# VHH binders against q54mt0: the designs that were tried, part 27

Target 1, 331 residues: q54mt0
Amino acid sequence: MRPISLRLHERPITQVLFNREGDLLFVAAKDKLVSLWYTTNGERIGSYQCGGVVYSIDVSQDSKYLITASADAKARVWDVSSGRQLDSTDFEVSARSIEFSQGDKQILVVTDQVMGCQAKIHVFDFDKDEVRKLNKSYTLPSPQCKITQATWGPLNKTIFASCEDGAVRIYCTEKRELIKTILDHNKLVTRIEWTKHRIMFMTCSKDGTAKLYDTKTLKLLRTFDTGRPINAAGISPLKPHVILGGGQSAESVTTTKVDASQFKVRFFHIVYGEELGGLIGHIGPVHSICFTPDGKTFATGGEEGLVQVNHLDESYFEFDDDLVYNPPVQH
Key: E = the ipSAE of ESMFold2; O = the ipSAE of OpenDDE; V2 = 0.75 times the mean of E and O plus 0.25 times the DockQ between their complexes.

## First folded at step 11 (VHH; framework vhh_7ubx_2)

Design U2 (at its last look DockQ between E and O 0.01; V2 from the best seeds 0.00; counts 0 for: pae E 14.2 > 2, unsure alone 64.9 < 65, placed apart)
Fold by ESMFold2, look of step 11:
Structure U2 (fold): chain B 331 residues (1-331), chain A 123 residues (1-123)
Amino acid sequence: as target 1 above (331 residues)
Amino acid sequence: QVQLVESGGGLVQPGGSLRLSCAASGFTFSKYAMTWVRQAPGKGPEWIAIIFSGGSTMRDDSTKGRFTISRDNAKNTLYLQMTSLKPEDTALYYCAKESWTYDSSGQYEFDYRGPGTQVTVSS
């Protein structure tokens, strides 16, 4: 089937996200808006207005609650179906990252580092049955550098933070302390992405690489070197495939024509490390990639405000059935 | 500037064999996956096979066992060894850099740059 283009936002897309069923697509952007769409046909359902850039979003497993982190220094809880704001909490500075815990009992929020204020990792109890949905539970020790994203590790026993100094920092939620620092990247880590069941994780970096790790041992398993900044990854839940997106922003075109392949979303085989193919459509850096949980659809969001929804067909799912190593032939 | 030049086609009887070549220049050949596609009269382009930079291959079901893709990185050349040719294999054959892409209009597109090489199978 033809891809679906969503062209509502005029400012950079910050995040695309499917709900658990995969039938709803949420899009956050720097125009202070989160938009909601039907996945199958790209029909717009509604929107949620924040007071500043929306950096990060998540949706509860039952699809009833949307949470947002915004530059206006608020985390908000929204009723998905009505669009009504149900709760908010104020911070001293921008909220940069937000995520429900597995099971939706807690909400993880990261706040920015600016002059006079250290980056903080906040954990709130989420109580959907109360008027006040967000109840602060605890704060973790600051890494004393900017955090681009924080995410729950397996079974909510850890929290992983991707940091601007190139580190991934891992916290124990029970002891509420830093337990590990992985410093394998030379530039900021843009995102951490989990494989199915969180048995492995991938880090993306402005250093042009993505790195795959075993979650239990934290051993580096593979490095994907694209030579260009990587902003986002999508890991297929069905195939051993990862898609990587990125590129540099704000560059003037000096060639005879715009080469859209510079912002190509690129597919790699996780085991072999080989590039399988790519998708052209964005005219600016790609900032977010998300698969539906069934692995049949993925969405990409770019600097130009474009969102592409791609429904994968049977040829994709048979793509590497016959993968066989044949060395290059010499005449 | 990426350049791809296909050769080795011709007229062959059913059951015959041909070896197609694709000479590549303008990019670091050994770093990229390479693909053969074909286009029969009145039909859209059809993917045949891909060989990855490390030598791993995948093939379309209809040509499985009959066509073998290979590459020589020292000569910047991609090959397609075709055996047991059938009249249905009659087509213009192109090589492409990378496995598949689609353009901003949402159509699948292969980045082929050459005139292709004609393969005709008839008795």
Scores: ipSAE 0.000, ipTM 0.189, lowest interface PAE 14.2, mean pLDDT 83
Fold by OpenDDE, look of step 11:
Structure U2 (fold): chain B 331 residues (1-331), chain A 123 residues (1-123)
Amino acid sequence: as target 1 above (331 residues)
Amino acid sequence: QVQLVESGGGLVQPGGSLRLSCAASGFTFSKYAMTWVRQAPGKGPEWIAIIFSGGSTMRDDSTKGRFTISRDNAKNTLYLQMTSLKPEDTALYYCAKESWTYDSSGQYEFDYRGPGTQVTVSS
């Protein structure tokens, strides 16, 4: 199937996210907007206007609430259907990462490290029945570096924080303390992605590698070396496949000639590490990848403001791990 | 030029029913999602429902069960069937083409909407 191209955002996409049912796609971008799309046919439902660059979003399990972290130093709660802002909280600095806990009872927010202010991991209680939905719970000890993402570990017992120094820092939520640091990457860790049920997790890095870990033992299981900065990963919930995307930003290169091939999203077998194929659909770095929960569709968001929604063909599921996936690209 | 014209509003008693219509022109109606919104006096706009080109719908919980959005592509017409009307349903009702934005100022923005039809629920 040909991908559905979603064109609205004129600035880089920061995150693409499906709801639990997979029928809604949320798109965050640097143009201060989150857009909502109907996955089936690519129709735009609406948008949520934030006060700054939207760095991170998440949606509740019931698809009723959208939460956003943005450069205007705010975390916001939105009514998904109406688009209304229901609540917000202010920080001293930009909010960079946001995520619902399993069960949607808490919200995790990461704030920026800036001069005179360390990165912070904030946890809020979320009460859907109250006017004030965000209630401050606790803040974790701050690392001495920027945090790119924080995400809940299994059963919300831990919080994983990816950092600019190449480390993943793991905090115990009960003790509210750092309990482990993984330092396997040589550059900034861009993303942490979980497998289904969070048995494993994958880290992406500017060092050009993605690393797969066992969640329980924290053992490194596999390294994927793409040779290019990796900004995003999508892990299939159905197949032992991972999609990696990234590329060098124009700001980081001295040459004016940009090879679009570097922005190819690449498919790998998650266990064997073998490359299975790729998809050229973006003309800039890929910043976000997300599968639908049913594993039949994945979305990619790029620097050029484009979102590609890719429905996987039946052939993808019928053939064992040897299929090269290269669907037609719509620009 | 995109044109939307709402009709069917009026005065109705509590518990009554009304069917609103929105006549669309100037675009291929069948290819676009359509939305109903309303605005009561002294209140901001309220989103009611959207119907996609394929007929699927999303609805706000506040009117869910009482209001039904539908469309007739052959007639280029959008409908809102309202039942069990309440005084709080008194508002100017608008139809809009496709997309909406609820901005940080608390206002709905639409690319295209009609002038609206007045619905008044009063005993």
Scores: ipSAE 0.032, ipTM 0.462, lowest interface PAE 3.7, mean pLDDT 89
ESMFold2 (binder alone), look of step 11: mean pLDDT 76; pTM 0.748

Design U3 (at its last look DockQ between E and O 0.01; V2 from the best seeds 0.00; counts 0 for: pae O 13.3 > 2, unsure alone 64.5 < 65, placed apart)
Fold by OpenDDE, look of step 11:
Structure U3 (fold): chain B 331 residues (1-331), chain A 123 residues (1-123)
Amino acid sequence: as target 1 above (331 residues)
Amino acid sequence: QVQLVESGGGLVQPGGSLRLSCAASGFTFSKYAMTWVRQAPGKGPEWIATIFSGGSTMRDDSTKGRFTISRDNAKNTLYLQMTSLKPEDTALYYCAKESWVYDSSGQYEFDYRGPGTQVTVSS
């Protein structure tokens, strides 16, 4: 099936996110806008206007609440259906990452590192029944570096923070302290992605590698070396496959000629690390990848403001993990 | 109905070897990843290895050099070859279908597993 192209955003996409049911796609971008789409037909439902670049978004399990972290130093709670802002909290600096805990009882927010202000991991209690929905719970001590993302570990017992120094720092939520540091990357870690049920997680990095870990043991299981900065990863909930995307920004390249090949979304076998195929659908770096929970669709968001919604062909699911998948090239 | 039945466990001396088998039924075995886990008394389930439908394997480093997971799709059977067994390997060993979840305690939980086979390593 030909991908559905979503054209709305005029600035880079920062995140694509499906809801639990997979029928809604949320798109965050640097144009200060979050857009909502139907996954099936690519129809836009609405949008949420933020006051700054939207860096991170998440949606509650019931798809009733959207939360956003943005450059205007705010975390916001939105009513998904009406588009109404329900609550917000202010920080001293930009909010870079946001995520609901499992069960949607808490929200973590990472704030930016700036001169005189260290990055912080904030945790809020979320109360959907109150006017004030965001209630400050606690703040974790942060490293002396920028945190690119924070995400809840299994059962919310830990928080994983990806950092600019190449480390992933793991915090215990009960003790509210750092308990482990994984330093396997040589450059900025861009993203942490979980497998289904969070039994494994993958880190992406500007060093050109993605690394797969066992969540329980924190053992490194596999390294994927793409040779290009990796900004995003999608892990199939159905197949032992991962999708990696990234590329170098035009600003960092001395040549004016755009090589679309560097922005190819690449499929890898999760165990062997073998490349299974690729998809060219973007003309700039890919910044976000997300699978629907059913694993039948994935979305990609790029620097050019484009979102591609890819419905996987039946052939992808045939012959299980032995199949080499070569999706059609998009121009 | 999915059924998994482990066998091959027993008492073995340190340094010994055992081969565990898991007979699978009630589903298309060849289409699913299978996993071995073990659980020692007082401990939660511990992941050992997973083998995917195509034969790809993922293993815990702690046992990677000693344990080998394999499968025979024609026989709907999963295997775990254990060598150089240690007392620390004493546990109930379970085969499980691909689906893993975390339970309320943060331990591994799987959708389908067998009753387990006891492996005891003792001098």
Scores: ipSAE 0.000, ipTM 0.226, lowest interface PAE 13.3, mean pLDDT 88
Fold by ESMFold2, look of step 11:
Structure U3 (fold): chain B 331 residues (1-331), chain A 123 residues (1-123)
Amino acid sequence: as target 1 above (331 residues)
Amino acid sequence: QVQLVESGGGLVQPGGSLRLSCAASGFTFSKYAMTWVRQAPGKGPEWIATIFSGGSTMRDDSTKGRFTISRDNAKNTLYLQMTSLKPEDTALYYCAKESWVYDSSGQYEFDYRGPGTQVTVSS
């Protein structure tokens, strides 16, 4: 695998994201920029400048609108092709997570918990044909802890929130109430990722594990233990593969040399649990992983500001055909 | 030293056509995306189109069907073919090497851009 390296950002990458076509790659970072790239060859198209760290981004299904959540306490709507800002809304505190609903009719925004202000989950109507794109909002009851991410459940009937206390909290959108708390992690949950059609979801945690759940029953199906904090997962839409990334930052380790191998992304078979391989390419923690919708390309973003775009070749797809589950022998 | 020089502007009647050219030197033209931008008097800059090194394009919807971006890598030249011109198309047109940044002041920033060529649509 010979990745395309994107080296524009010098501050930590917060998120990498492909559009629905897979031909555009968006990169958000702590340098207040979102950069836009053509996927096939890594050509830079442009950048969107915010007033603070950009923590989270999403793009509409038609690839016309980019939304951003920023430390400057704003959510913004951008015209993807031109770079122009189309709308913004202000919060009292940093916006930490942002996502379009399925169908792009609503936008979900999480705001930070600080002294004197509880974390909030906001839902806006998105009106693409109006001058004010972000309209009419409501909030959900605060979990009274920091929220790292919120994401829409199947058919927009639920909202899942990953929390610093190790919980995943699930809200009913119709009743606007908390309906379930899953507390299977003992450290902060960093990310929730969905399989195709949202029939399963995966949680990532600083406790060194990723956990796969059946969405309908909420039953824990499998735990992947990497022995290192997991910040991100990329779930292939084409193969039963997941890639896990993370690692411990230098801020958390005072005297130990950082070995780049702890930042490798690791590939696992979702059904059988076998590790399939790994890639070393980052010299700091990996913070975001995303596949193109066709499953032929994935991108990783690291703390050092590096983005790697990996175009998977025929050998990757042929390699999976050779996998055989061999359960442990009982004596 | 990167240099970009636009040409082909001028006065045209409504409904007319122009072909703008941008001659590039001082870099390996074929390896970079290239962009056309226009700026009308008293208005902010308006991105028109970008063409990538492999020939694929991205363009603003408002001029789709009337304006076509193209490149000739052998001649190190970027083109903008403009048809069905309207008085609203009156602006300074300039080319830029590779990426745009839309900054917090509402302007496009380019590391390298040409001085532009004036297009005036009037009878």
Scores: ipSAE 0.252, ipTM 0.662, lowest interface PAE 3.8, mean pLDDT 87
ESMFold2 (binder alone), look of step 11: mean pLDDT 76; pTM 0.754

Design U4 (at its last look DockQ between E and O 0.01; V2 from the best seeds 0.00; counts 0 for: pae O 13.9 > 2, placed apart)
Fold by OpenDDE, look of step 11:
Structure U4 (fold): chain B 331 residues (1-331), chain A 123 residues (1-123)
Amino acid sequence: as target 1 above (331 residues)
Amino acid sequence: QVQLVESGGGLVQPGGSLRLSCAASGFTFSKYAMTWVRQAPGKGPEWIATIFSGGSTMRDDSTKGRFTISRDNAKNTLYLQMTSLKPEDTALYYCARESWTYDSSGQYEFDYRGPGTQVTVSS
């Protein structure tokens, strides 16, 4: 099936995100706008206007609340249906990452590292019933480097932070302390993605590799070497497949014919590491990939401001991939 | 056997400075991330700072700008330079080692600590 192309944003897409039901697609971009779309037909429902580049978004489980982190040093809470801003909090520097905890009781926000200001991981209590919805809870210790993303670990017991130095730092939420550091990448870690139920996670990096880990043991299970910077990963909730996307920024390639092959989205078997195929849909680096919860659709967002919504056909599912991952027994 | 021994603590007036040292033995010091933590009476342990094998650091905001973590791998010693000390900095200060080496696995886990050195800030 031909992908549905969503054309609205004139600046790079930063994130694509489906809601829990998969019927809504949220798109964040550097044009300070978050757009909302119907997944089935690609019709735009509305938009949310932020005051700066939108770096990160998340949606509550009930699809009632959208949260945004943006370059105007704000985290915002939005009413999804009306498009109204409900609450916001100010930071000293840009907000780079935002995510609801499991159960939507808390929100974590990462702020930028700039000269004289260290990156920070902020945790807020989220109260949907109050006028003030964002209530500061605590701040975690911060590395002396940029944090590209922070994400909740299983059952919100941990927070994982991807960093520019190639590290993933793991914090205990109860103790509010750094407990583990993974330093397997040689360049900036761009993303952390979870498998279903967060039994595994994948890291992407500018070093051209994606790495799969067992969440419980933190054992490295697989390395995918694409040879090009990886900006995004989509992990299928239905099949043992991962989609990787990336490419080099256009700023470095201004003089040569943009080879669209560089921006190919590549499919890999998650267990065996074998490349299964790829799709060409973008003319610039891919920055974000997301599957619907049912695994039947995935979206990609690119530097050119384009979003591709790909409905997977029956042929995709005919692949005999009945492999079930059994996590290693923690000795 | 892993051994960590803190020193340099004592009584100091508000606004004063102290330099804590932690002597490490029983392991390859240069391959481990090291951490300072403190515990005040009636309070839980508080993380201060971590320094990795390569020299990169993490710090808590509460002591940012006043405390500096450093290491000398040749001497197997961890340092904490404290400045502008406040009464609220009164605590037992511990040196701690990460459980994993900085090697191909690149994983660290906070675990072993020394007996601690007492820092008391009082007028």
Scores: ipSAE 0.000, ipTM 0.209, lowest interface PAE 13.9, mean pLDDT 88
Fold by ESMFold2, look of step 11:
Structure U4 (fold): chain B 331 residues (1-331), chain A 123 residues (1-123)
Amino acid sequence: as target 1 above (331 residues)
Amino acid sequence: QVQLVESGGGLVQPGGSLRLSCAASGFTFSKYAMTWVRQAPGKGPEWIATIFSGGSTMRDDSTKGRFTISRDNAKNTLYLQMTSLKPEDTALYYCARESWTYDSSGQYEFDYRGPGTQVTVSS
């Protein structure tokens, strides 16, 4: 059926994120605001105002705590229900990526690289039941290039960092050192997305490809070539499907009308390798995609400030009929 | 033109009860979340509760269990049932269309609000 359109933000969306129940949707944007919505009907529950662009957000498993990374050089902890800020920590530069560990015992924050300051990966302790504060931290060795995102690997034993040079860098949390570098992209890696249980991960790149890997072996399983920059991916927890989104700004079109087909989100079958279809709804690049945990709903956020919430129907669940397996091609 | 008019305030003894009303006009009431807010002299606005268009509610923990938000869509009216009132509940109570924003200065902001009704809890 038709998507629910959320039109509060007037600046680029940086992230859309569902909570673990899937009933709440968080939206971060360059207007310094995070908005919170009911998934089912798109009704706004509240908003959280930061002092700068909000680049990244995450929510605790119990949906009680929101964390934000902002251009005002702060990471913040918020009470989801009341909107009140519970804690903050200051950095020297913008905070670019933020994520709870599995179990919500730690918080991972990436800070920006600028002249005179290298990108850093910070780990904070967090006790959601008692203190609700960002305490005691350590850093990992800097890759000495910009980091677009850092995310926890399985069982919090590793941290994966997607980097501007096209690398994914993997750190051991116990040894606190770099243990692996994957250099399969030739332009910056925009995102790392995990399958359910983190058995596989997908990298997205401005080189126009998304790449799927086995997490344990780090073997490249499949490359998805779209021919356009990929900013975001959503991996279905229910079907072997991925949704890819991105595109270049409207300045890349030569017509008097915006060709919205370059901003469509595109569906691919992981096993068969075929494109399943696409949805046009954004008039600018798509920057974030997220599925609900039950796989029945996904949200997209675009540069024009639009958020689309798509409740999937029977035709989506029938995409796989008549597909023929296309083996991965080695590059 | 959105209009919200609160009523039902007054002087009440500690432990007492009041029922506040908010008459709404100038918009399709049933399509919007509605919020109760209070503001004591010299303090910023304090979010009490929001009731959503489908009837679900969210409430601040500080008044949870004592205050109940409800709505009557046929009468375009929002209600706040207050019980077990305490002197610290003394404030101007007003309704707002839509829910809260919490700003970077540590204050709640609300859009489209009424002039409020005074609640005074005193012996």
Scores: ipSAE 0.725, ipTM 0.889, lowest interface PAE 0.8, mean pLDDT 89
ESMFold2 (binder alone), look of step 11: mean pLDDT 77; pTM 0.754

Design U5 (at its last look DockQ between E and O 0.83; V2 from the best seeds 0.00; counts 0 for: pae O 9.9 > 2, unsure alone 64.7 < 65)
Fold by OpenDDE, look of step 11:
Structure U5 (fold): chain B 331 residues (1-331), chain A 123 residues (1-123)
Amino acid sequence: as target 1 above (331 residues)
Amino acid sequence: QVQLVESGGGLVQPGGSLRLSCAASGFTFSKYAMTWVRQAPGKGPEWIATIFSGGSTMRDDSTKGRFTISRDNAKNTLYLQMTSLKPEDTALYYCAKESWTYDSSGKYEFDYRGPGTQVTVSS
C-alpha cells in the first residue's frame, strides 16, 4: 500500500507519536510546531505553536493532554482537543525530552547540557484537576554529559537516560539515585524504545548499532549492525519485528548526489536479528519511527520535514521474509 | 474564493434549542474537516467541536452532552445542534475550515472563518 505523505513542516521532524487508540498522530518538528493528524486519512486537525524547536512530545493515555519539550526552555501541557495551552514550566535551558509516567501521574523532563549547566532529569507531579498541572517533585543527579532521552522503566520504578557518551544510565525513582550504567555503545545513544509491556528495550546509536536488552536482567540479547547512524527505532507490538531508521546528514556527505538508499527504513526480526526488508520513503535522515498500538500502521519522520504513514497490508503479516517497498519519493 | 456563512442564530430562552448552519463554498467541502468555535463578549474564542471529512467528531467536554456537530456534504453545509441552552452559551458562533492553530499567546488561528452568527440565551 502506498504510504500517506504528510506535508506541513518545512523543517526537520523530531518526533512522530500515535495516541493509544492509534487514530491520532502527533508530529513535532524544528519549525516550533506540533501538528495533529487523523491517522485514517491523513487529514490535519490542527497545530500547537511552541516558542522554540520542539524536541519531544508525549500524549496521555486518554488522549486529552499533550506535553511538549522545546528549545525555548519550556515544558508545556496542552489540551489536545481544543489546542489550548493549559500549563507550562520554565527551565534555565532547553527541554530535550518529555514523557508521561505509566498512569499519567507524573511527567519526566530532561534539560540540556550547556556551558555552566549540566543536564538535569526533572520529575513533575501531574494533576489533571488543578489549574497548575505541573508540580515539581524532584530532580535526579546529573551526568557530566548530554542526555538525549529519558524514559520511564517498568512500573515507573526506574528512569532510563540515554547519553551522548554512549551510556544508558538507570536511576531508581524511589531512592532518586543512579543504580546502573550500561556502556555498550561507542557513540551517542539516540533513542531508547520499549517493547510491548516493557519486557525488553532497544537502544539506538550513532555508532550504527541497535541493541536489544532484557529489561529485568539488563542482559544484552541482540545487536543489529546497520553500518549507518541510527536515529530511531520502531518495535512492532504485533510482530517480532523492529524498524530502524537514520542516516547521515547531507552536511557530512561530500557527494552532491542525494542517495535515498542511505535513508532506507530497515526491517529486522527482533529475535533472530535477520534483516527482512526495507522501505525507501525519505530523502534525508529518519529521525523518528512509531507504530500504532495495533501494529498495523507505522509512521516515519525525516529531515526533509516529511512524515510517511505506512499502512501495513496482509502481505506483510503473511509473507514477512521479503518486505521491499520502493514508494516514489515526493520532492 | 473560500466562503463560510453562518446562520440560525438568534434569541432563545434558557433550556431552548437552536440549530446553526454554515454554508461553505469555494472549496471541496467534503475533503476538509470543519469546526465550530464561539466567542463571548470579553472572552477569548472557545473551541466547541470538529467534524472530520470522514464524519468522525471531536468535541469539547463542556458542551459534549448538549451540542452535536454534523455535516451534509451534498449540501456543503455544516451544522451545530444546540440543546438545553444556557445563558453562558451566549456568544458569537463561528464556522471554520479544517486547520486551526493555538499559539502560546492564547489565540486560535484558522485558515478560514465566517463572520459568525449571534446566539443569545436569555429569559
Scores: ipSAE 0.006, ipTM 0.316, lowest interface PAE 9.9, mean pLDDT 88
Fold by ESMFold2, look of step 11:
Structure U5 (fold): chain B 331 residues (1-331), chain A 123 residues (1-123)
Amino acid sequence: as target 1 above (331 residues)
Amino acid sequence: QVQLVESGGGLVQPGGSLRLSCAASGFTFSKYAMTWVRQAPGKGPEWIATIFSGGSTMRDDSTKGRFTISRDNAKNTLYLQMTSLKPEDTALYYCAKESWTYDSSGKYEFDYRGPGTQVTVSS
């Protein structure tokens, strides 16, 4: 596995995202920039500049529209190919999470919690054929804590919100009310990631675990314990594998040598629960992981601003063939 | 230093054709994306098309089917073939090394670009 390294950004990567075809890679960062790349060769296609840190991005199914959520309190719609901004809307506070609904008819935006302003979950109609792309919105009841991400559940019938209090909160879109709270983590939930057809979802947490759930029953199926904060997960659409990334940030006035092995991304088998291997390449915490839809490529983005694009070879697709299970020593 | 020199502009009748060239030097041409941009009097820069090192292209919808970007890596030259020209195509056309950045003030930024060649479409 020899990755393509993308080194445009010098500030933490907030999100990496492939389009539906997998040939385009979008990278959002704290330097206020979203960069666009060809997946195959890592060639830069263009960049979109926001007025503040870009926390979250999504791309429409046809790859024509990019949406961004940024610290300058705006959500923006961009023309992917030309780079032009097509629309924007203002909030009172930073926009933290943004996502198209399945079918691209709506856009979900999360705004920050600060003194005097509770976190809000906004839903907009997306009208691609109109001059104003973002129209008619509603807000769900606030969970009264900070929200790290919100994402559409199956068939857009629910919205899942990952929260700083360790909860995952689930809203009904028809009733526009909270219908379930899952409190299985004891530190903030950083991400929710979906399996194929959204039949299962995985939560990542600063408590060092990732947890896999059945979407329909909300039953906890498996806990993956890495021993370090988990910021991101990539679930393979092709193999029963998950890639977990994260690590502990070190804050100091003096930079010292960093052991890159502490920030390796780790591969786990979803059924057996065993670690399959790891990949060293980042020298800081990993913040985002994304597979291409065909499952043959994944990208990682780190705090040091590095993006790595990994084209998987035959050894990855043979991981399960030679599994050796070494049970712990009993005493 | 990067040098880009456009040529092939001129006066053409509506419906006519032109081929613009951009001679490049001072860098390894074959390793970089190249872009055509135009700017009409009193208007901001308008991105036309980008061709990547491997030959893939992206282009603006407004000139789709009429303008074709191409490159010859052996000659370090970028081309824009324009057909079915209209009066609204009148502009200064210039090439740029690498791809665009669209900034928050509504302007394209290009790190390295040439001085341009004038294309005028009128009877």
Scores: ipSAE 0.271, ipTM 0.673, lowest interface PAE 3.4, mean pLDDT 87
ESMFold2 (binder alone), look of step 11: mean pLDDT 77; pTM 0.755

